# Ledger of designs, part 291: VH-VL binders against q9umr5

Target 1, 268 residues: q9umr5
Amino acid sequence: SYKPVIVVHGLFDSSYSFRHLLEYINETHPGTVVTVLDLFDGRESLRPLWEQVQGFREAVVPIMAKAPQGVHLICYSQGGLVCRALLSVMDDHNVDSFISLSSPQMGQYGDTDYLKWLFPTSMRSNLYRICYSPWGQEFSICNYWHDPHHDDLYLNASSFLALINGERDHPNATVWRKNFLRVGHLVLIGGPDDGVITPWQSSFFGFYDANETVLEMEEQLVYLRDSFGLKTLLARGAIVRCPMAGISHTAWHSNRTLYETCIEPWLS
Key: E = the ipSAE of ESMFold2; O = the ipSAE of OpenDDE; V2 = 0.75 times the mean of E and O plus 0.25 times the DockQ between their complexes.

## First folded at step 13 (VH-VL)

Design wc2 (framework fv_dargistotug; at its last fold request DockQ between E and O 0.80; V2 from the best seeds 0.00; counts 0 for: pae E 2.5 > 2)
Fold by OpenDDE, fold request of step 14:
Structure wc2 (fold): chain C 268 residues (1-268), chain A 122 residues (1-122), chain B 106 residues (1-106)
Amino acid sequence: as target 1 above (268 residues)
Amino acid sequence: QVQLVQSGSELKKPGASVKVSCKASGYTFTDYAMNWVRQAPGQGLEWMGWINTDTGNPTYAQGFTGRFVFSLDTSVSTAYLQISSLKAEDTAVYYCARNFKLEYPFYTFDYWGQGTLVTVSS
Amino acid sequence: DIQLTQSPSFLSASVGDRVTITCRASQGIRSYLAWYQQKPGKAPKLLIYDASTLQSGVPSRFSGSGSGTEFTLTISSLQPEDFATYYCQQLNRYPTFGGGTKVEIK
């Protein structure tokens, strides 16, 4: 018997988007109970991420309760951040594998079609004026907007990413770290040809410095300070990095080779 | 059984200093942030700030910077509030209170100390 | 900062009465509101969090409702031990309390 798999979608996604993934899981792990959570679909995915975390928590708690042996999480794009936050606030989760599928784990700083749609008159370099305002933080995209040129504003205004990263001190930083460390494995998936996650290394907790030079996970303050447990997870061999080229953002959940190489090994 | 036990009442002259203690028991001290709340006689509740019980990093609310210092002794699961250069307006009951809510936003207080009355008079 | 205004400031009631206290926020705070009870010479006690969730051990006669800027605490049938001062509190980066509502015996 295989552990249940819970799938959390990204921006504007639905269960239909994961039909191929379901097929692959069924084929390779027959009998696996896979639940794609159809919450905050479409435009609702633009709601504050903390609101989404609460909604998804309500959905996953019953599933986890029925699976005392543990569950696997597959969280795609924005969903990867939701899942990380979810695991931080849940002191009783039983997640074996947390599969972060092309997620901006260290934030986003780049123009995309969905960003242009939300901010048609804003340039990448000017989005901080919107995103780091109180009303800007009411949008999911702004919750993980990470402007490397305005670090002070990011640290003070970000009500989501800066908190789950432990970059800004908060009352639950210690407990969140403790909870997140309950995961068996953190599987980080992404690649240079994604075209949406910017920089693509964000999927591996890499990100820009003040000169827009991409630094690796091990160079990040969140790692060096072990603010939410990355250093600890790495030390105990719990972090898996699976980069893959030639995959566009919308294909991460549909590519068979990617599934076999980066996802399937962690569904046992 | 979670308990927060504070030090006894204090009577001080203006300009003096006072240090209030809050000893925690029944839970892992470093897992929960500790808040301080002030209540002047016959008045409402005023949040003063919080201290990270793991790192010792304090955060002060507006109006409570300078003369107010949060500190810890983790070896005895105790948080401290020190007030220097006391003024008559500092006369109040001071409470320590434990954080409860795990999700953002954070500030819900499930356990409180019994309070410490600090009276400042000439 | 977010200001919370409670009404009324004082309320006279009898045992068995239905009591309703209102808390209004200066801006929308979703459901991020807590209610506390404080008796003379005692520390506040958490009654309700997230606007409507009853804290463990609190009698079911207490209930909370509301969202956005308007919130209410209701005691369905006032008991002798319920005469106290009640405070609402908003959850923000800098939490604030309402001015309190003292429930007195009629």
Scores: ipSAE 0.903, ipTM 0.942, lowest interface PAE 0.4, mean pLDDT 96
Fold by ESMFold2, look of step 13:
Structure wc2 (fold): chain C 268 residues (1-268), chain A 122 residues (1-122), chain B 106 residues (1-106)
Amino acid sequence: as target 1 above (268 residues)
Amino acid sequence: QVQLVQSGSELKKPGASVKVSCKASGYTFTDYAMNWVRQAPGQGLEWMGWINTDTGNPTYAQGFTGRFVFSLDTSVSTAYLQISSLKAEDTAVYYCARNFKLEYPFYTFDYWGQGTLVTVSS
Amino acid sequence: DIQLTQSPSFLSASVGDRVTITCRASQGIRSYLAWYQQKPGKAPKLLIYDASTLQSGVPSRFSGSGSGTEFTLTISSLQPEDFATYYCQQLNRYPTFGGGTKVEIK
């Protein structure tokens, strides 16, 4: 029988958004128990990411306990950051495949329709003034805002991303890395036509340097220092990179070719 | 079970140095940071900072960036607090404490040493 | 630095009384607050974390509430072993403690 699948949604999202993904799983892996977590829906997805991590943790604990052979996570957009934090804070997780579906794993630095809707008079060059304040850190978007031109402010102000990346030291950094490394596979999905994740390579742990040149995962300090286990996972053969062009941000979970190529093989 | 055992009380003269030890057991020492907390006689609790037990890198609270040095001996699962050039106002009980939870925010201390009284005689 | 102000500094009460201690933060800290009990000559003991979560082994007469900048610790029916000093602590980076509230008999 197949391992249970837990689905974590993204910003301004709800469990209904995954109806096509559920259909694909049912067709290819009949009998799989799939749970789409109905937490922090819509505007509640703007709550601080640590609050969301706590709520999702409470929901996944009984599912994982019931499945001693392991579970899979499919985590979309902002949800991929929630899931990565879960893997760090849970010393009892049993996740085999962590499937990160177009998630801003190294952060976000881009003017998008979502950001313009929320902050209509702000540009990406100025959002650091809001996001790197105590008030701004109350919003999930600011918890992973990563301005490459204000790295000192990012490192000091970030209450979430700088911690789960091990960019700022903290009392649990070693155990968080140890817990994350218990994952079986890290499946990274994204592509150049996403239109929201900026740079789109953030879905693969790539990000801008100070000149807005994209450095790939293996060029990032967090990889080179192995601060939370990326280098170890890659050496172990546990990182799968599955880029696909031609898919917009809202279409990742409703594209059958993407599912068959990038998701299906990892739902053992 | 997790246990933190500190060295015994110390009587010192102004200008001397003292080194307080905190030996950990019941867990992997290098997995969790060690915090130091001061309590002057009849006063409240004051966080002094922490040391990363894996890397040895200390972080000091404001006011503790000079005469106070955190260090480790990982071979015996022990953290140390050294205070140099002792002053009368350094008279206090010094506690070591470990974070109890893995979730952010993680500065919640359930595992404390018994405390070490350092008395600086004027 | 986030400052915590406890009120009152001193409280005299009888066994069986309901006791309420207040902690106010200088800026919002969500629910990131803990309460400790300390008896003379002993290390502090964690009672409550995340504002309202009771630590294992702590009697149910202890409860915590609050969010943002205002928090309370309540002892519903004071017992002889509850005469101690109580501290709040904010849990964000660079943690700080309140000044303490000493609870004494009558």
Scores: ipSAE 0.611, ipTM 0.823, lowest interface PAE 2.0, mean pLDDT 91
ESMFold2 (binder alone), look of step 13: mean pLDDT 92; pTM 0.932
OpenDDE, look of step 13: ipSAE 0.862; ipTM 0.918
ESMFold2, fold request of step 14: ipSAE 0.485, 0.535, 0.464; ipTM 0.774, 0.793, 0.785
ESMFold2 (binder alone), fold request of step 14: mean pLDDT 91, 91, 91; pTM 0.932, 0.929, 0.929
OpenDDE, fold request of step 14: ipSAE 0.900, 0.892; ipTM 0.940, 0.935

Design wc3 (framework fv_dargistotug; at its last look DockQ between E and O 0.90; V2 from the best seeds 0.00; counts 0 for: pae E 6.4 > 2)
Fold by OpenDDE, look of step 13:
Structure wc3 (fold): chain C 268 residues (1-268), chain A 122 residues (1-122), chain B 106 residues (1-106)
Amino acid sequence: as target 1 above (268 residues)
Amino acid sequence: QVQLVQSGSELKKPGASVKVSCKASGYTFTDYAMNWVRQAPGQGLEWMGWINTDTGNPTYAQGFTGRFVFSLDTSVSTAYLQISSLKAEDTAVYYCARNFKLEYPWYTFDYWGQGTLVTVSS
Amino acid sequence: DIQLTQSPSFLSASVGDRVTITCRASQGIRSYLAWYQQKPGKAPKLLIYDASTLQSGVPSRFSGSGSGTEFTLTISSLQPEDFATYYCQQLNSYPTFGGGTKVEIK
């Protein structure tokens, strides 16, 4: 039998968005128990990510307990960060495949229409003034806002991304790394035509330097320092990178070709 | 079982130094941060800071910079608190306490040392 | 810094009594509050964390409730071993403790 699949949605999303994915899984892996977690839907997805992590943890623990052989985790967009944090704080998770579906794993520094409506009066270059304030960190978007021009502010004010990345020292950095390394495979999915994740390489742990040059995962300090286990995972062949062009952000969970190429192989 | 065992009581004169030890057992020492908490006689609890038991990096609370130094000897699973230039107001029981909570925020202390009384008197 | 104010500072009670201790925060701290018990000459003992989660091994007569700025620790039926000082602690920022509530025998 196939291992259960748990699905975590993204910003302003809901379980309904994954109806096609459910169909694909049912067709190709019949009998698979798929649970799309319907938590923090819509505007509730703006709540602090740590709050979301707690809520999703409460939901996945019973599922994992019923699946001693392990589960697969599909996490879309913002959900990918929630899941990474989830796996970091859980010392007893049994996740075989962690599928990060177009997630801003190294943060967001975009000036897209998708974000502008949330911050209509703020330019990308000025959002740090809001996001790196105490009240700004009460919003999920700010929890993974990564301004490459204000690194000091990011490192000191980011209450989520900087912590799960191990970029700022914290009491649980060591154990979080150990927990995250329990994953069997980390499947990173994204692409250049996403239009929302900025830069799109963030889905592969790439990101801007101070000159807004995109550096790849292996050039990142978090990798070089192995702060949360990326270097270790790569060394043991546990990281899968699946880039795909021609897919917009809202289509990653509904594209059949993407499913067959990047998701299905890891649902065994 | 998890245990934190601290060094014995100290009597010091003003200007002297003291070094309190906290030996951990029953768990992987480097997996959990160690906190230090002070309690003056008849007073409440005051968090002094924490030390990363894996890297040795200390973080000090406001008011505990300069004269207070956290350190480690991981080979014997021991954390240390050193206080220099002791003052009468440093008279207190000092506790080491293990960080337990995995989620952010994380300052929840599940295991404590028995405390070390440091008395500073002329 | 976040200040925690406990009330009362002193409480006299008898065995079997229901005891309630309050902790108020100077600002919202969500559910990021813990309760500790301390007996004379002993280290604090964790009772409750995340405002309402009972620590393993702690008797069920202890319970915590509240969120935001007001929290309560309740002992449903006070036992002889429960006479002690109780502290609330916030962890929303760098941790701070309340002033303590000493529960004494009446």
Scores: ipSAE 0.840, ipTM 0.911, lowest interface PAE 0.5, mean pLDDT 95
Fold by ESMFold2, look of step 13:
Structure wc3 (fold): chain C 268 residues (1-268), chain A 122 residues (1-122), chain B 106 residues (1-106)
Amino acid sequence: as target 1 above (268 residues)
Amino acid sequence: QVQLVQSGSELKKPGASVKVSCKASGYTFTDYAMNWVRQAPGQGLEWMGWINTDTGNPTYAQGFTGRFVFSLDTSVSTAYLQISSLKAEDTAVYYCARNFKLEYPWYTFDYWGQGTLVTVSS
Amino acid sequence: DIQLTQSPSFLSASVGDRVTITCRASQGIRSYLAWYQQKPGKAPKLLIYDASTLQSGVPSRFSGSGSGTEFTLTISSLQPEDFATYYCQQLNSYPTFGGGTKVEIK
C-alpha cells in the first residue's frame, strides 16, 4: 500500500497538465491515491504566493490527517516554492518525499514568454523596478524574482523568497527551519534544457553571483549558514539530486524516463 | 500553558537606567520572537521592535534605535529591555508580546506579559 | 509607515447595544489587520486577526469585517465585561496601531 501523493502545479497551469504523470503512477504503483490540487489555475497562479500557500494549506490538511503514515508531494515549477513554504509554515505536516520538479528554488532571473506577456516593454535587467515595488509584489513571479545585480533591493522588497530562504531575518525563522527539517527526503529535479528556469541550476538551489556566474548549492550563503536546513538535510543524506538533460519546461511531468528515474523511487 | 511574566514596576530618576525582564514558560522560548510594546500614560500602543530569541539579533522600530537595547538569557527563557539615560518621556507601561502566526504576516501577538510600569520623575 | 485612523475615539453604550468601531488605513493592507481589547490595568487581548478570523476563546458576539483600507469591529450585544478600549493593528510590514476606541457604560 503506497502513501498518498499530492500534486501542486505551476504558473499558468492546471491539474490537467498532470494526466501523464497520473498514468505513470497508476501503472507502476497501482492503488496509490493521487490528488492533483485544482486551485489557482491559469491566471489565478499570478496571485501572491502567500495567498496560494494559504489556499493549498487548507486543501492538504485533511489529506494529511487521513494518512498518518505520511504523504508525498510532487510540486512543479512555481508550485515547488509553494510547497517549500508549506513545509515551513506547517508544524504538523507528515511529508515523507518532497519532489521538486524543475522549481526556481533560488529564484528567477530570466526573460520568459510569461514575462514578455506580463511586462512586454521590460527586460530582466530592468524588471527590478517593477518587481521590487509594493505593486510588483502582488504578482507571484515577482515574489521569487531574484536580480543578482540589485541584492539590496531584493533583500528589502521580497515578500516571499528572501524570507523562505532565510536571506532576511524574520520572527518565525527558527520554527520554519525546524518544520522544514521534518521532511524525509528532498528530491531536486531539473536540467539544462528546461528553457524557462533561469539559471536552470535554481532547481538545485544554485544561482548567479554578481558576475552571472552560477554558484552551486554548497557555495550559497543560505546553505553555508544552514539558514533553513539545507546543510543539515544534505548531511543526513536526505537530499536527492536528479538532473536530466533534454527535457523542456512543459515536459517534466510527461516524460516516462524522467518519472522512472527521478520520481518513482521516492513514492514509497 | 503559555505565560509571560514581567518584572515589577520601577521608579527612576532622569539619567538612570532600567532593565525590564520578561520570563516565558509553557513553550519553546527560542521558537518564537519576542516583541516589545510601549504605552505612555493615556496614550495608545506603540511597537518598539523584536528580538530573534534563537540568534539574539534585535530589530528596532524607528525612534528606538538609540537608548533601547533588547537582550536575552535563553538559559532561563527570559527577554530583557534595557533603557539607558532615562527621560521623563520614557514614563510608560512596557509590554512583552509573542508572535503567534507561523505564516506571513506574523506580527499578531497572542500572549502578552502583564506590563511593567516605568516612572521617570524629575 | 501605514497610519491607522480609528473612530470613534470614545463612545458610551448600554448593555445589549450593538457597537461598531471603524479603522481606516492610509493605504491598502489587504486583510492584514488585527483587533485587540484592553481593560484598565491589563495587557491587550487578541480578538480578531486577518480582519475577520475570531481568536480561539473569544465570544461569537465579536466579529470583524473589511479589506483594503476600511475595517470594522462589531459587538452584536454588548455585555458588562466588554467595557474596554479597543485597538486595531496592521501587519502589512512593521506593525502600527490605531489610536484606540474607549467603550464606556452610558
Scores: ipSAE 0.145, ipTM 0.679, lowest interface PAE 6.4, mean pLDDT 90
ESMFold2 (binder alone), look of step 13: mean pLDDT 92; pTM 0.936

Design wc4 (framework fv_dargistotug; at its last look DockQ between E and O 0.87; V2 from the best seeds 0.00; counts 0 for: pae E 4.1 > 2)
Fold by OpenDDE, look of step 13:
Structure wc4 (fold): chain C 268 residues (1-268), chain A 122 residues (1-122), chain B 106 residues (1-106)
Amino acid sequence: as target 1 above (268 residues)
Amino acid sequence: QVQLVQSGSELKKPGASVKVSCKASGYTFTDYAMNWVRQAPGQGLEWMGWINTDTGNPTYAQGFTGRFVFSLDTSVSTAYLQISSLKAEDTAVYYCARNFRLEYPFYTFDYWGQGTLVTVSS
Amino acid sequence: DIQLTQSPSFLSASVGDRVTITCRASQGIRSYLAWYQQKPGKAPKLLIYDASTLQSGVPSRFSGSGSGTEFTLTISSLQPEDFATYYCQQLNSYPTFGGGTKVEIK
């Protein structure tokens, strides 16, 4: 029998978006119990990410309890950050594969149409003024806004990403790292044609330096310091990178080729 | 079971120094941050700061910088609070408290030491 | 800094009474509030966190409610062992405590 699959959606999303994924899983892994969590849908996905983490945690705990052999997580876009936080705060999770599906794991610093409507009067270079305020941190998007030109503000004001990354010291950093390292495999999926995740390498823990040069995961301080376990995971062969071109952001969960290549192998 | 045991009461003169210890047992010491809380006689609780028991990095609350130093001896699962240049207003019970909350926010204290009375008097 | 104001500062009650203590925050703190009980000569004891979640081992007569700026600790039926001082604590930023509410025997 196959391990249960739990699916977490992204920003302005819902369970309906994953109907194709469900179909693919059912076809290729018959009998798999798939649960798409229908929490914080639509505009509710703008709520603070820690609130979302609490809600999703409450939902996954019973599922995990019924699956002593373990479960798989498929977490899309913003959901990937929620899931990483989940795995950090849960000292008893039994996640075998954590599949991060086009998630801004290292943050977002983009000026895309997908986000512009939320901040019509703010340019990418000026969003820090909003996002790194107490008011701004009430919105999920600001929780993972990562301005490379205002690192001090990011480190001091980011109440989510900087914390789960261990970039800012906090009381739970050690335990969160320990918990996250319980994961069997971290599957990172993304691609250059995403059009939303900016830079797209963020899905692989790459990100801009102060000159907006994209550095790889292995060049990031969070990796070098192993602040939340990336270095350790890589060393034990637990990180899988699956880049794919030609896929737009809203198609990651419905592309059959992507499923077969990057998702299906980790659902056993 | 989790226990935090602090050192005994101290009587000091102004200008002196004191070092309070907090020995932890029953859990992995380096997994949970340690907080310090002050309570002046007949007054409320005042958070002084916390120390990362894994890295040893301290964070001090406003008003507790300079004369207050958090430190560790991980080999004996013990946290320390040192106060230098003691003043009469430093007279208080000082508590160590374990930080236990896996989720954000962080500063929920589930286990406390029994407290250490520090009296500063000429 | 976030200030917490508890009311009343002192409360006289009898065994069996319903007791209500209020904690008001100077600004919104969501549900990031905890309640502690402290008896004379003893360390504080965690009762409630996340505004309404009972700590393990705490009797069910204790309950917490509220969000934003207004919070309440309720003891449904006061017991002899409940005479103590109660403190609220906010966790929205660096933690601060309320001034305390001393529950005394009438």
Scores: ipSAE 0.865, ipTM 0.921, lowest interface PAE 0.5, mean pLDDT 95
Fold by ESMFold2, look of step 13:
Structure wc4 (fold): chain C 268 residues (1-268), chain A 122 residues (1-122), chain B 106 residues (1-106)
Amino acid sequence: as target 1 above (268 residues)
Amino acid sequence: QVQLVQSGSELKKPGASVKVSCKASGYTFTDYAMNWVRQAPGQGLEWMGWINTDTGNPTYAQGFTGRFVFSLDTSVSTAYLQISSLKAEDTAVYYCARNFRLEYPFYTFDYWGQGTLVTVSS
Amino acid sequence: DIQLTQSPSFLSASVGDRVTITCRASQGIRSYLAWYQQKPGKAPKLLIYDASTLQSGVPSRFSGSGSGTEFTLTISSLQPEDFATYYCQQLNSYPTFGGGTKVEIK
């Protein structure tokens, strides 16, 4: 039988958003138990990411316990950051494939409709003043806001992204890396026409330098220092990069070709 | 079973140095940071900082950056606190402590050494 | 830095009493607060973390509540072994401890 699949949604999201993905899985892998976690939906997705990680951890523990051969994670957008943190903080996870659907894994530095709604008088160039404050870090978007022009503030103020990336030292850094490295495969999905994730290469652990030039994963300090295991995973052949053009942010889980190309092969 | 065993009590004169040891057992020493906590007689608890047991990099709380040095010997799973130029105000019980929780926040201390009393008097 | 103020600093109670200890933070710390028990000559013992989660092996008569800036440790029915000093600790940043609450026999 197929390993269970756990789906973690993104910002302002619900289980309805994944109806087509569920159909595709049912058609190609009949009998697969798929759980779309119905936690932190809608406005609750703005709660601090560490609170979300804690709640999602409690939900996945019994699913993983019932599946000793392993599970797969499909984690969309902001949900991919929740899932990466889960892999680090759970010394008992049994995740085989971690499938990251257009997730801002190296952070976000872009003006979006949800940012305009939350912070209507701010633009990406000045959001660091809000996000890199204790109050700002109480919003999930600010937990992965990554202003390439204020790296010192990012490293000091980030309560989430800088920690799970191993960019700021902390007491659990070594064990988080060890736990993350127990994943079987890291499947990175995203593309240039996403329209929300900025830069879109963040879904592949790429990001801006100080000149807003995109450096790819292998050029990032976190990769070169192997701070949370990316270099080790790549050398092991455990990282799968699956870029696809022509897909907007809300369509990643409803495109059949994307599913067949990037997701289906990893749902053993 | 996780255990932290500290060195015995010390009597010192002002201006001397002391080195407190904390030997860990029952877990992989380099997986978890070691914290130091001070408690002056009849007083509360004061976090002094921590040392990354994998890299050896210390972080000191404010007020502990000059005369206080954290160090390690990972071959024997032992952390050290060295205090130089001892002052009367340094009279306290010094605890090593660690947490086993992997979730953020991660400064919750599940395991403590028994404490080492350092007395500084003429 | 984040200051924690415990009240009361001293509390006298009888076996069987319900005991409530308050910890106030100088700024919001969400639910990132722990409670410790310390008996004379002993290291502190963790009771509660994340404001309300009971540590393994701690009796269910202990409970924690609160969020933001106000937190409470409650002992529903005080036992002889519960006479000790209790400390809160914030976890929202580098740790700081409250000044302690000593619980004594009345």
Scores: ipSAE 0.394, ipTM 0.746, lowest interface PAE 4.1, mean pLDDT 90
ESMFold2 (binder alone), look of step 13: mean pLDDT 92; pTM 0.938

